# VH-VL binders against q0atu2, part 16

Target 1, 119 residues: q0atu2
Amino acid sequence: MLDKKARIRTSREYRNVFEKGKRLSGRFLIIYYVENALDNNRFGFITNKKIGMAVIRNRIKRQLRAIVREYQGQVKNKHDIVLVARAGIGKSSFEGMEKDYIAIMKKAGLFARNANKID

## First folded at step 1 (VH-VL)

Design e5 (framework fv_firastotug)
Fold by ESMFold2-Fast, scan of step 1:
Structure e5 (fold): chain C 119 residues (1-119), chain A 121 residues (1-121), chain B 108 residues (1-108)
Amino acid sequence: as target 1 above (119 residues)
Amino acid sequence: EVQLVESGGGLVQPGGSLRLSCAASGYSISSGYHWSWIRQAPGKGLEWLARIDWDDDKYYSTSLKSRLTISRDNSKNTLYLQLNSLRAEDTAVYYCARDHSYEWLGSFDYWGQGTLVTVSS
Amino acid sequence: DIQLTQSPSSLSASVGDRVTITCRASQSVSSSYLAWYQQKPGKAPKLLIYDASSRATGIPSRFSGSGSGTDFTLTISSLQPEDFATYYCQQYGSSPYTFGQGTKVEIK
């Protein structure tokens, strides 16, 4: 679960990311992202009815939060990032969502090159 | 600031078709939000007509869906509404509006000024 | 379709009055997905409240919303001259979106 301070919490904050940010589409995910003036990264999550019933949408949100949390240390500092789940995500595996997330974050240049170093 | 400007209203004949445009500025309609058409007959309340999501999913009023088509042109940043088989009851001010939330469900935070459509012979 | 009924349909009030408008749904509105709008003659509606109780950006604190299920309320704690208008509730808990019939707040 992501820390409260690392979550985008208000409609105003989501609006800022959509209006000023860049967009990149993956297979199951779309990300919107913008640099912030804070000392930390923040993440938002959007799942809509075309994904499926509330049970499915809530499962997807939990899984996406878990993926984001696991890779949080690799994300370049001071970004607000919103993940929007596409309709097909409901039939994806956890590994499929994770792979898509990593691919789009790398394409966006949001994963720091040296963060992938193994000591 | 987001600005929406409707056009295409005026006097139209019963039985004809209506095509309204909504030019958006200050925000790309394909980047987020949902976009709806709402109408208001003179002296009456508000009636929701149709919604198009930023990813092109479409939703329609149950009573009007056979006569309505909502669409968009991302290159022109413009929304459209087509209403067929016009009746006197279609006389109204037609608004386009943006859904304030970035969810599939939401309320309307920006509205155009509206365009008056009068259906009369 | 969910039908929304507002009470009263009209009211007369004076500056400084506390005004309460209710919106009753024919079926439960899931997740309290209900909004309130203000409309002045010749103008487009203006969003006041969304998600039953969240005040929209720039809306004065005298406007507040509450409620869940089938019963929702908009309150104006101390009516100002610019508040004389028609107010509408709207549900977005299910398709199609529906609006109440409106409540006209007139000067006494």
Scores: ipSAE 0.006, ipTM 0.563, lowest interface PAE 10.3, mean pLDDT 84

Design f0 (framework fv_recibokibart)
Fold by ESMFold2-Fast, scan of step 1:
Structure f0 (fold): chain C 119 residues (1-119), chain A 122 residues (1-122), chain B 108 residues (1-108)
Amino acid sequence: as target 1 above (119 residues)
Amino acid sequence: QVQLVQSGAEVKKPGASVKVSCKASGYTFTGYYMHWAKQAPGQGLEWIGEINPNSGGTNYNQKFQGRVTMTRDTSISTAYMELSRLRSDDTAVYYCAREDYWDSEGYYFDYWGQGTLVTVSS
Amino acid sequence: QIVLTQSPGTLSLSPGERATLSCRASQSVSSSYLHWYQQKPGQAPRLWIYGASSRATGIPDRFSGSGSGTDFTLTISRLEPEDFATYYCQQYGSSPLTFGQGTKLEIK
């Protein structure tokens, strides 16, 4: 899916997004986002131990990466975006996480209108 | 609490350009798309385009492409729409409007500026 | 481009009567992306109904919206004097965003 070019991987890069970025909270997700100087978007994922055990956190990370990958083409270019899973995300369905992601990305002004495949 | 305040009426000659401003207050300016719409005298509304105040990215209605430019200044929470090479049929009230959404209900324009009348006459 | 056609263009009624305003799309529009705005002379439009059927904050219960696909309706069960205005439908489903031409509700 998301290759290394599209991922935030270093602690310095995460800190930059947290320090300089804007914050927006959804039901299951918080995003931190900032414009970058690159020609592409990069995504980071944080699942805190409050969500549950490692197996649950890893499942959530995989599902969030799949969601981000699916809607990658709808995201406005040149942004670093960090998704932080809230404690309640472990009780959400895949569809619930997807819906929340679309809603918060659109609210942030980072997403195109027709992200949903309805109609 | 949310307000969008637009610049005052303008009278321009054909071939000139006009730049309308929309100053936002009462919310996080960079968190919401801003749209612009045209309303000719006695006519309905026509969508001109949108700007993402966070990135500066824009999308224009093809009808206005090449003549419209949307920008913003985040330091003063103000959006701008410039229309160039004015013709008499550009005479209209121009509105800015903030986009919002609710989970299952899509996107809508929840707050509008008061409008700016632009008159193009020789 | 999705064309929204509103009918009637003008609706002349008296306070106390029921009003039914139609908006038809040239192609299917998700109800989530169909909205209605009210505009009075000399004023900016105001959000009235969003997502085909949800009343915006402060909008009286006498207003209701319905519809799906290509056919949408705004209904006012019992007209009050303040309701006489022009109503526009709008779609957000595809670019370019479009509005109907409006239905003017006027006092008979």
Scores: ipSAE 0.000, ipTM 0.547, lowest interface PAE 18.0, mean pLDDT 85

Design f1 (framework fv_recibokibart)
Fold by ESMFold2-Fast, scan of step 1:
Structure f1 (fold): chain C 119 residues (1-119), chain A 122 residues (1-122), chain B 108 residues (1-108)
Amino acid sequence: as target 1 above (119 residues)
Amino acid sequence: QVQLVQSGAEVKKPGASVKVSCKASGYTFTGYYMHWAKQAPGQGLEWIGEINPNSGGTNYNQKFQGRVTMTRDTSISTAYMELSRLRSDDTAVYYCARDEYYEDSFYAMDVWGQGTLVTVSS
Amino acid sequence: QIVLTQSPGTLSLSPGERATLSCRASQSVSSSYLHWYQQKPGQAPRLWIYGASSRATGIPDRFSGSGSGTDFTLTISRLEPEDFATYYCQQYGSSPLTFGQGTKLEIK
């Protein structure tokens, strides 16, 4: 759902975020994040087998992309951000994942000052 | 089981508004984005925009900006597209479609409504 | 916006023949974001090939998709009567989502 320019796509790019980035844990999500040298943000998504079967993992990955896309206008520019779904995320509602994402991003200082929801 | 059922054909005068509905069944309505597309007689498909049924957030193609409004009612699993200030070139079949994730393929439109013919005539 | 150009606009062939339909993008599109739809007169489009090369559920193996970058192809190895329809490519690699203008496959 995210523009190609806004996605972390290669294993090398993911590794850069893990090796050099900061980490924050929420209830259902962990984010790894680092400033990039681009003029835009890029997002990566990881759902591992501990979450559940492929149908659950695919649903979670899709819903996380939808959440990130909804709030991309609020995220401070020039960051690579990887969202890692925690094992318990399969029990969460869409609203639960959304609230966790917002809380983590605010705690990380990644939401722009006075930014509003896209609506 | 998974299906989208759209409202019936409409005939409108120039300057009027039309509101097309798309009722979802057989899946979790709030888990999937809903897209709207236009197909003028004898022409190809044109994307109008999308709505996140969970949040109500929308993203419109700039070509329809200012004339289109997408909404939803989660209590009846129904999405709506309203097009205002109708012109003759708005005469078209309008489709709703659900997007889905397939095995690393991102957001193909796997289920479509049957289409709603909107005719704008004086 | 990414413009998808399909060629030919109309392809006239007979059952049993091979069909090759092209979709060219104005800029590079990941294969994961390139899809094909089949549409018959009076019907809604149907997802046919997703991710450039994967057949949707129930689609016969005579259909294959290929390509990467800016050049994508839909191939039908041996046309059956029910295959005569209009085919559209679509990208979601960049907003706004766009469709090609369609290739109409018609009986000669």
Scores: ipSAE 0.006, ipTM 0.552, lowest interface PAE 13.3, mean pLDDT 85

Design f10 (framework fv_recibokibart)
Fold by ESMFold2-Fast, scan of step 1:
Structure f10 (fold): chain C 119 residues (1-119), chain A 121 residues (1-121), chain B 108 residues (1-108)
Amino acid sequence: as target 1 above (119 residues)
Amino acid sequence: QVQLVQSGAEVKKPGASVKVSCKASGYTFTGYYMHWAKQAPGQGLEWIGEINPNSGGTNYNQKFQGRVTMTRDTSISTAYMELSRLRSDDTAVYYCAKDEWEYSDYGMDVWGQGTLVTVSS
Amino acid sequence: QIVLTQSPGTLSLSPGERATLSCRASQSVSSSYLHWYQQKPGQAPRLWIYGASSRATGIPDRFSGSGSGTDFTLTISRLEPEDFATYYCQQYGSSPLTFGQGTKLEIK
């Protein structure tokens, strides 16, 4: 699980990322991201009601947190990043979500060159 | 200011139906699942089910399946729970509660004040 | 369904003492699916600890949650008069969502 300090927790913080951040779309994910003034990265997760019932949304959100945690050592420091699940994510495999995450993070320039997968 | 306001106490006869309302304010009503829970006098909490206010989709606890119906009216940000074929053991306080989905998994962060439903002959 | 068993059912203590409340699940539950609520007589429950260990907004730091698998604990380091209430654990590791039977903290 992600450390508490690595999570975006308040609606104000989410709003800041949406309003000031850049947007990049993948197959199953959209990311919004902005540099923060902290010494660490923070992640937020949005699984909207159009994806499906609460049990499906919760499974997806849990899997996305696991993916983010696994690759957090590769993410350039000082960013707030919100992952928004697209409607099609409910039909994706874990591996499919993971590949999409890696692809969009690299495209966004958010993966550090010398970082390794840690979990 | 996020709050849920429920309808007032009801007294019903066995075999009747009761419909409890839960009016939401201070947040985007369609953005969060709404849960319903039962608490019999002096007892603990029992989950009845949930509704997605955006789609109208529901998921009910098997114990109440066939007797419970959850609906909503998005124009007035109000959720409803109707329980039919009432029995004496349905006497309880019924709560609506907002799903806290952004930061936790199936926690309920805001609760209505409760509606006492008494079933007596 | 997952059964949550809380112990003790009633815990009688004095202000200033430490309280330890247990919640045991009949099968393994991810920490992210386990939450604690506080309820006072005549009031609705309040989300107190979520994800086994995170305090909800406004909850004093004397409260802490811990645990994983089937065993979870809510600890109050130094009881204040306002802490005497019933505490419920809750899970959604599998449907249906279930609550424990509650632990009532009462003044000795």
Scores: ipSAE 0.000, ipTM 0.545, lowest interface PAE 14.0, mean pLDDT 85

Design f11 (framework fv_recibokibart)
Fold by ESMFold2-Fast, scan of step 1:
Structure f11 (fold): chain C 119 residues (1-119), chain A 122 residues (1-122), chain B 108 residues (1-108)
Amino acid sequence: as target 1 above (119 residues)
Amino acid sequence: QVQLVQSGAEVKKPGASVKVSCKASGYTFTGYYMHWAKQAPGQGLEWIGEINPNSGGTNYNQKFQGRVTMTRDTSISTAYMELSRLRSDDTAVYYCARTDEYDFYSEGFDYWGQGTLVTVSS
Amino acid sequence: QIVLTQSPGTLSLSPGERATLSCRASQSVSSSYLHWYQQKPGQAPRLWIYGASSRATGIPDRFSGSGSGTDFTLTISRLEPEDFATYYCQQYGSSPLTFGQGTKLEIK
């Protein structure tokens, strides 16, 4: 779903974000984020077995990619951002995940514009 | 550089409790899960449990459930494991180890403490 | 509980030889959750291979990991003296996390 250019794809790139980046926790999500030297943002998505069965993890990952895609234009440029799903996310609705994402990105100072989807 | 430094060796009597510390440095302490593992003399490794340093949430191996408590202090980047009601078969080297919690980027336990020998004897 | 069975328990070889270490799981384990550690006497274990096939930082390319499902293998193409140690496999895919009993690689 996300443009290939906008995805973190290698273990080395994930490691860089985890070790040099800042961490901010939301209700269902944790983000790790660091400025990059590229001309675009890149996103990574991580779901572990603590969330539940593979079908649940795959659904969550797909839904998170959709949310990130929807708000991609509002994210400050030149960042690598990794979204980690917390164990409780499996019980959340799509709207709940979306609201948590918006809240955490605003707290991180990563939204350049008003992230209100309705507006 | 990443380091995990554990507290020193301890000798305890059966029925006592022991609390081992693991001080992290060189990385964002709250960014990685901390695990504890047991290695009895001449034996292999046994997982005791994990703690998320950010939330304080824990998950213990059922074999140790009820006797183990994991905590952390984020102000000093230190994780703790307390084992109560010690038995002779708790004599072991106890290790802390760091890992990511990530499905795609699961590097296992990439850094370990040096180990803490706990001897339980009467 | 997923049981990991390593074989052989002890492998006696000479420097320059090829070593093949096996790890079998009682249930299917995603390769991304299968890791190998090296441990020398008196030392903490060290991550060697993660995700079944990825070498950890600084690990020589003579080490390779492979496998999927229930069967995993650690191979050392040309043993060096420093490679003689105990190797443990681990699964991170299911709670409780478990380790194999270890394969001790010793000089013949």
Scores: ipSAE 0.006, ipTM 0.553, lowest interface PAE 10.3, mean pLDDT 85

Design f12 (framework fv_recibokibart)
Fold by ESMFold2-Fast, scan of step 1:
Structure f12 (fold): chain C 119 residues (1-119), chain A 122 residues (1-122), chain B 108 residues (1-108)
Amino acid sequence: as target 1 above (119 residues)
Amino acid sequence: QVQLVQSGAEVKKPGASVKVSCKASGYTFTGYYMHWAKQAPGQGLEWIGEINPNSGGTNYNQKFQGRVTMTRDTSISTAYMELSRLRSDDTAVYYCARDVEDYYWSEAFDIWGQGTLVTVSS
Amino acid sequence: QIVLTQSPGTLSLSPGERATLSCRASQSVSSSYLHWYQQKPGQAPRLWIYGASSRATGIPDRFSGSGSGTDFTLTISRLEPEDFATYYCQQYGSSPLTFGQGTKLEIK
């Protein structure tokens, strides 16, 4: 489960990431990211009607939170990161989403070089 | 009035660099991603890359990676695209364009500059 | 990279006729990330249809977009003289962003 304090909660906070951040597009995900002035990382998740019906969007959101939680220890501290699910994500596998997340986080320079791998 | 105004036509020799400017007005410059596209004579459009004017963060099409640099100056609401080591096949009209108003999606280009013709000839 | 193929390359019609312009993607593209632009000689492109089917501000209702997956269509129900231009489709369903090569709509 992703810790509540590690979640971006307000529309104002989401807007701040979109307006001040960088963007990197993957196959299934777009990330928007910016350094924050806090002691921790925060994550936001956007899954809109372009993906499909509510049951699909809710599944995707839960799976993305699980992926983020699993790799949370590898993310460089003090960042706000918003994951925006692209329309094609509804047809991807969990493994496909996970691989895309890892690839874009590495390309963005957001994974720490000395990150521990969880077996 | 929302508009993007680009610098004038350039004629360059092979091996030179060109820096095209794109001045934004009528909107919050830092609120929208800026894209650059190339249109060679008689051909379609080709995406070069994008910049976040607020952060300066860029993403380039791999075809242009290593030769293109995108920057901006927020004090004068101007974006720049510099293309180095010019070849004859870089002869084209270059456009800047604003990403659509919705921050949630990189969707479409709603406002375009008028274009800058860059001619590369010996 | 996703290649967009537009057909026909040139479409010769008269005012009053119906025009159908096709855009075919080498891979499936969500309709949300398929857009159309109109370009006249000497001018910058102008956003015409976004998200496959939504008309941009000021675009007449004689224009409609449709399609999903790999096949997308721009339709002009009754051509006006001002509609003769080149039309480009564009995708950002997958990086890098790509454009089709254009369909030139010309007077017969």
Scores: ipSAE 0.012, ipTM 0.590, lowest interface PAE 8.8, mean pLDDT 85

Design f13 (framework fv_recibokibart)
Fold by ESMFold2-Fast, scan of step 1:
Structure f13 (fold): chain C 119 residues (1-119), chain A 122 residues (1-122), chain B 108 residues (1-108)
Amino acid sequence: as target 1 above (119 residues)
Amino acid sequence: QVQLVQSGAEVKKPGASVKVSCKASGYTFTGYYMHWAKQAPGQGLEWIGEINPNSGGTNYNQKFQGRVTMTRDTSISTAYMELSRLRSDDTAVYYCAREGEYDYTDEWFDPWGQGTLVTVSS
Amino acid sequence: QIVLTQSPGTLSLSPGERATLSCRASQSVSSSYLHWYQQKPGQAPRLWIYGASSRATGIPDRFSGSGSGTDFTLTISRLEPEDFATYYCQQYGSSPLTFGQGTKLEIK
């Protein structure tokens, strides 16, 4: 589970990331990311209505938070990062989501070169 | 201002059906799932189910499956919950509630409607 | 289904005292999906704490939430008269969504 201080909470904070951040698209995920003035990273998660019912979207968010938490030590410090789930994510496996996250974070330059599931 | 306004109190006989409405305003109605909950007199809250106003897709608590139907009318931003074959233990306040803000986390209920008292009496 | 058990069912305290309300889950719940609502008689519930520990907008800092796994706590450091209400915990992590039976905080 992500610590309270590691979560983006308000619409203002989300809008800041969308407006000032960079965007990078993966197979199942889009990330928006921007440097922050804090001493830690913060993550936001958006699942839209096309993914499925609230329980399904909640499962996806839970899985994404678990993935983010597992790899948080590999992420460059002082970033606000919002993960937006694409419509097709509902049919992806946990492993598929994890692979997409790692790939997109590496492409964004937010991960160490050798970041992987073990880390 | 985001607001949910429910229909007024209803008195029904056992075996009848009741249809409660929940009119949304101040946001994009199709952008958020709508939930329904039951609160019997002096009791706690019980989740009935949810509807996706965009697709019309529903997911019900097994306890109410077969007796509850959730629908919506996007032209008037209104969600409905119909409960059939009413029993005395269906006497309760019924609430609609929106899932949290779309542009941040959406795993809680905010706002809530004011509630609709349904009394089932013989 | 995940059963949420709140304790005590009724908590009798005086203004100025500390209140500790417990919510125990029958199986593990991610803290991100554990929420607290306040309800006063004749009113709809109001979101109070979300994600186990985050105060909703406008909620005084005397309220704090904590916990993980199966054991969650809502704490009120110094009770004000307006805080006497029923508090419900909720889990949003598993279908069906469930609420605790509530803890009624009443004036001693």
Scores: ipSAE 0.013, ipTM 0.583, lowest interface PAE 8.5, mean pLDDT 86

Design f14 (framework fv_recibokibart)
Fold by ESMFold2-Fast, scan of step 1:
Structure f14 (fold): chain C 119 residues (1-119), chain A 122 residues (1-122), chain B 108 residues (1-108)
Amino acid sequence: as target 1 above (119 residues)
Amino acid sequence: QVQLVQSGAEVKKPGASVKVSCKASGYTFTGYYMHWAKQAPGQGLEWIGEINPNSGGTNYNQKFQGRVTMTRDTSISTAYMELSRLRSDDTAVYYCARYDSEDYFEGTFDYWGQGTLVTVSS
Amino acid sequence: QIVLTQSPGTLSLSPGERATLSCRASQSVSSSYLHWYQQKPGQAPRLWIYGASSRATGIPDRFSGSGSGTDFTLTISRLEPEDFATYYCQQYGSSPLTFGQGTKLEIK
């Protein structure tokens, strides 16, 4: 599970990401993201009722947290990132969600080893 | 069974402070946000703010900012709302409510306290 | 802030009749963020409809919710005596969380 310090937990923090952040859509995921003034990244997770019943939504949230934790070392520091699961995510595999996460984070320029002109 | 039990009615004079408690039982206290709402006599509900019992983080309605303070004591599963510099228009029933939010913004108030009547009079 | 305006303020009907309660938002609100609560005198509110159209556990099927954008409706197809109460819509799609002013459903 993600450390508590790496989670977005308050309404103020979620609203800041939605109101000031950028949005990118993937196949199964939408991300909203904004730079923060902290020394660490924080993640929020949203799974709405159109995905399915609570059991399915809880499974998806657990799997998304596991994916985020696995790749957290590759995420550019000082960002608040909210993952919103799209309706079709309930039918995806773990590998499918993982691939979508990697692709959308690369497109956002949030993975440290991609899409930056280091020279 | 899930229950939220609030402290009893209070009568205060203008300028005083009041601290209302909300004791939770029947669930993991730190797993759910707690919100507070005001209902003046014969009027509708007005949101005061919320607290995350796990972190202690709060978010207040701008209308009450500067006069309201929300806290909690996890050892006794109790949330508190303190309202200072009381005026006559603070006379109301104050409710605590559990926020059930698997998806934060889609959350609902699934359990409510019974309400605490605060009367502000000279 | 998003203002929720409920109409009518008071609706006087008899058991057996159909009730239609309106909630209009000052700006668009995702249906997922709009909920309805029932409150009887001397009692705390109770969750009734969530996400604009889903009945909470135990709520009779004579109750239905609908709407999107700025216009939401709570409908009771055939009123029963226990349905006479005040109904509030609520949103948290935007801070601050707001409630409508309520529609009081009273016996004619």
Scores: ipSAE 0.005, ipTM 0.573, lowest interface PAE 11.0, mean pLDDT 86

Design f15 (framework fv_recibokibart)
Fold by ESMFold2-Fast, scan of step 1:
Structure f15 (fold): chain C 119 residues (1-119), chain A 122 residues (1-122), chain B 108 residues (1-108)
Amino acid sequence: as target 1 above (119 residues)
Amino acid sequence: QVQLVQSGAEVKKPGASVKVSCKASGYTFTGYYMHWAKQAPGQGLEWIGEINPNSGGTNYNQKFQGRVTMTRDTSISTAYMELSRLRSDDTAVYYCARDTEEYWYDSGMDVWGQGTLVTVSS
Amino acid sequence: QIVLTQSPGTLSLSPGERATLSCRASQSVSSSYLHWYQQKPGQAPRLWIYGASSRATGIPDRFSGSGSGTDFTLTISRLEPEDFATYYCQQYGSSPLTFGQGTKLEIK
């Protein structure tokens, strides 16, 4: 479960991310992201009716929050990030969503490089 | 401004059908799932099912499957729940409720109709 | 189906006291999908706490929710006269959606 202070909570805050943020698409996810003026990152989640019924959308939201929580320590500080689930996500596995999340965050430059990584 | 207004109380005989309406206003009707719930006198809430007003797709609680039909009319922003082959234990207040599809909410039911009392008497 | 059991069934208290209401699930429920509703006699339920711990719009600070897994709690730090009502927990994590039987908060 994602801490509530790490959640985007108002329509105005979501609109700010959509209007001013960058967009990047993955296989199952689209992210919109913008730097914020806070001490922490905030995440928003959108699973609209195209994905399926409320129970399916809610399963997807739960799984996405779990993934975001797991990797929160790797995300560059001071960002508002909105995850939008694409229509096909309903048939994805948890591992498929996790891999897509990691890939898109790295591509966006939002995951910090490990300081001790050897290449 | 966001409001759900339900049809008035109904008295039915066993074996009859009842159709309850739920008129939405103040928001985009097709943007939110609509739920229906039952509350027998002095009892708690029981979920009946949900409808997607955009597609007309439905998902029913197995307990009501075969007796319940949910529909909608997008031209008048109204959802309907029809319950057939009524029994005395169908006597209850029936509620419609809007699903929280607001993107900053967790899933839930944030706007409710006032309820419709359906009485089934022999 | 997931069964939600609320305790106590009835809680008799006076204004100014603290209330603690419990909701236990028969299976683990993500906190994102556990909600609390308030209902007064003759009225529709009203969403009160969503996602286990987030207050809905307009709900006073004296209300707080907590919990995870199978054990969830609604706390009212200092009861006001308008708080006496029935409170229902609900899970939204699996079909069918289910509600607890309710805890009736009544004036002593």
Scores: ipSAE 0.006, ipTM 0.569, lowest interface PAE 10.1, mean pLDDT 85

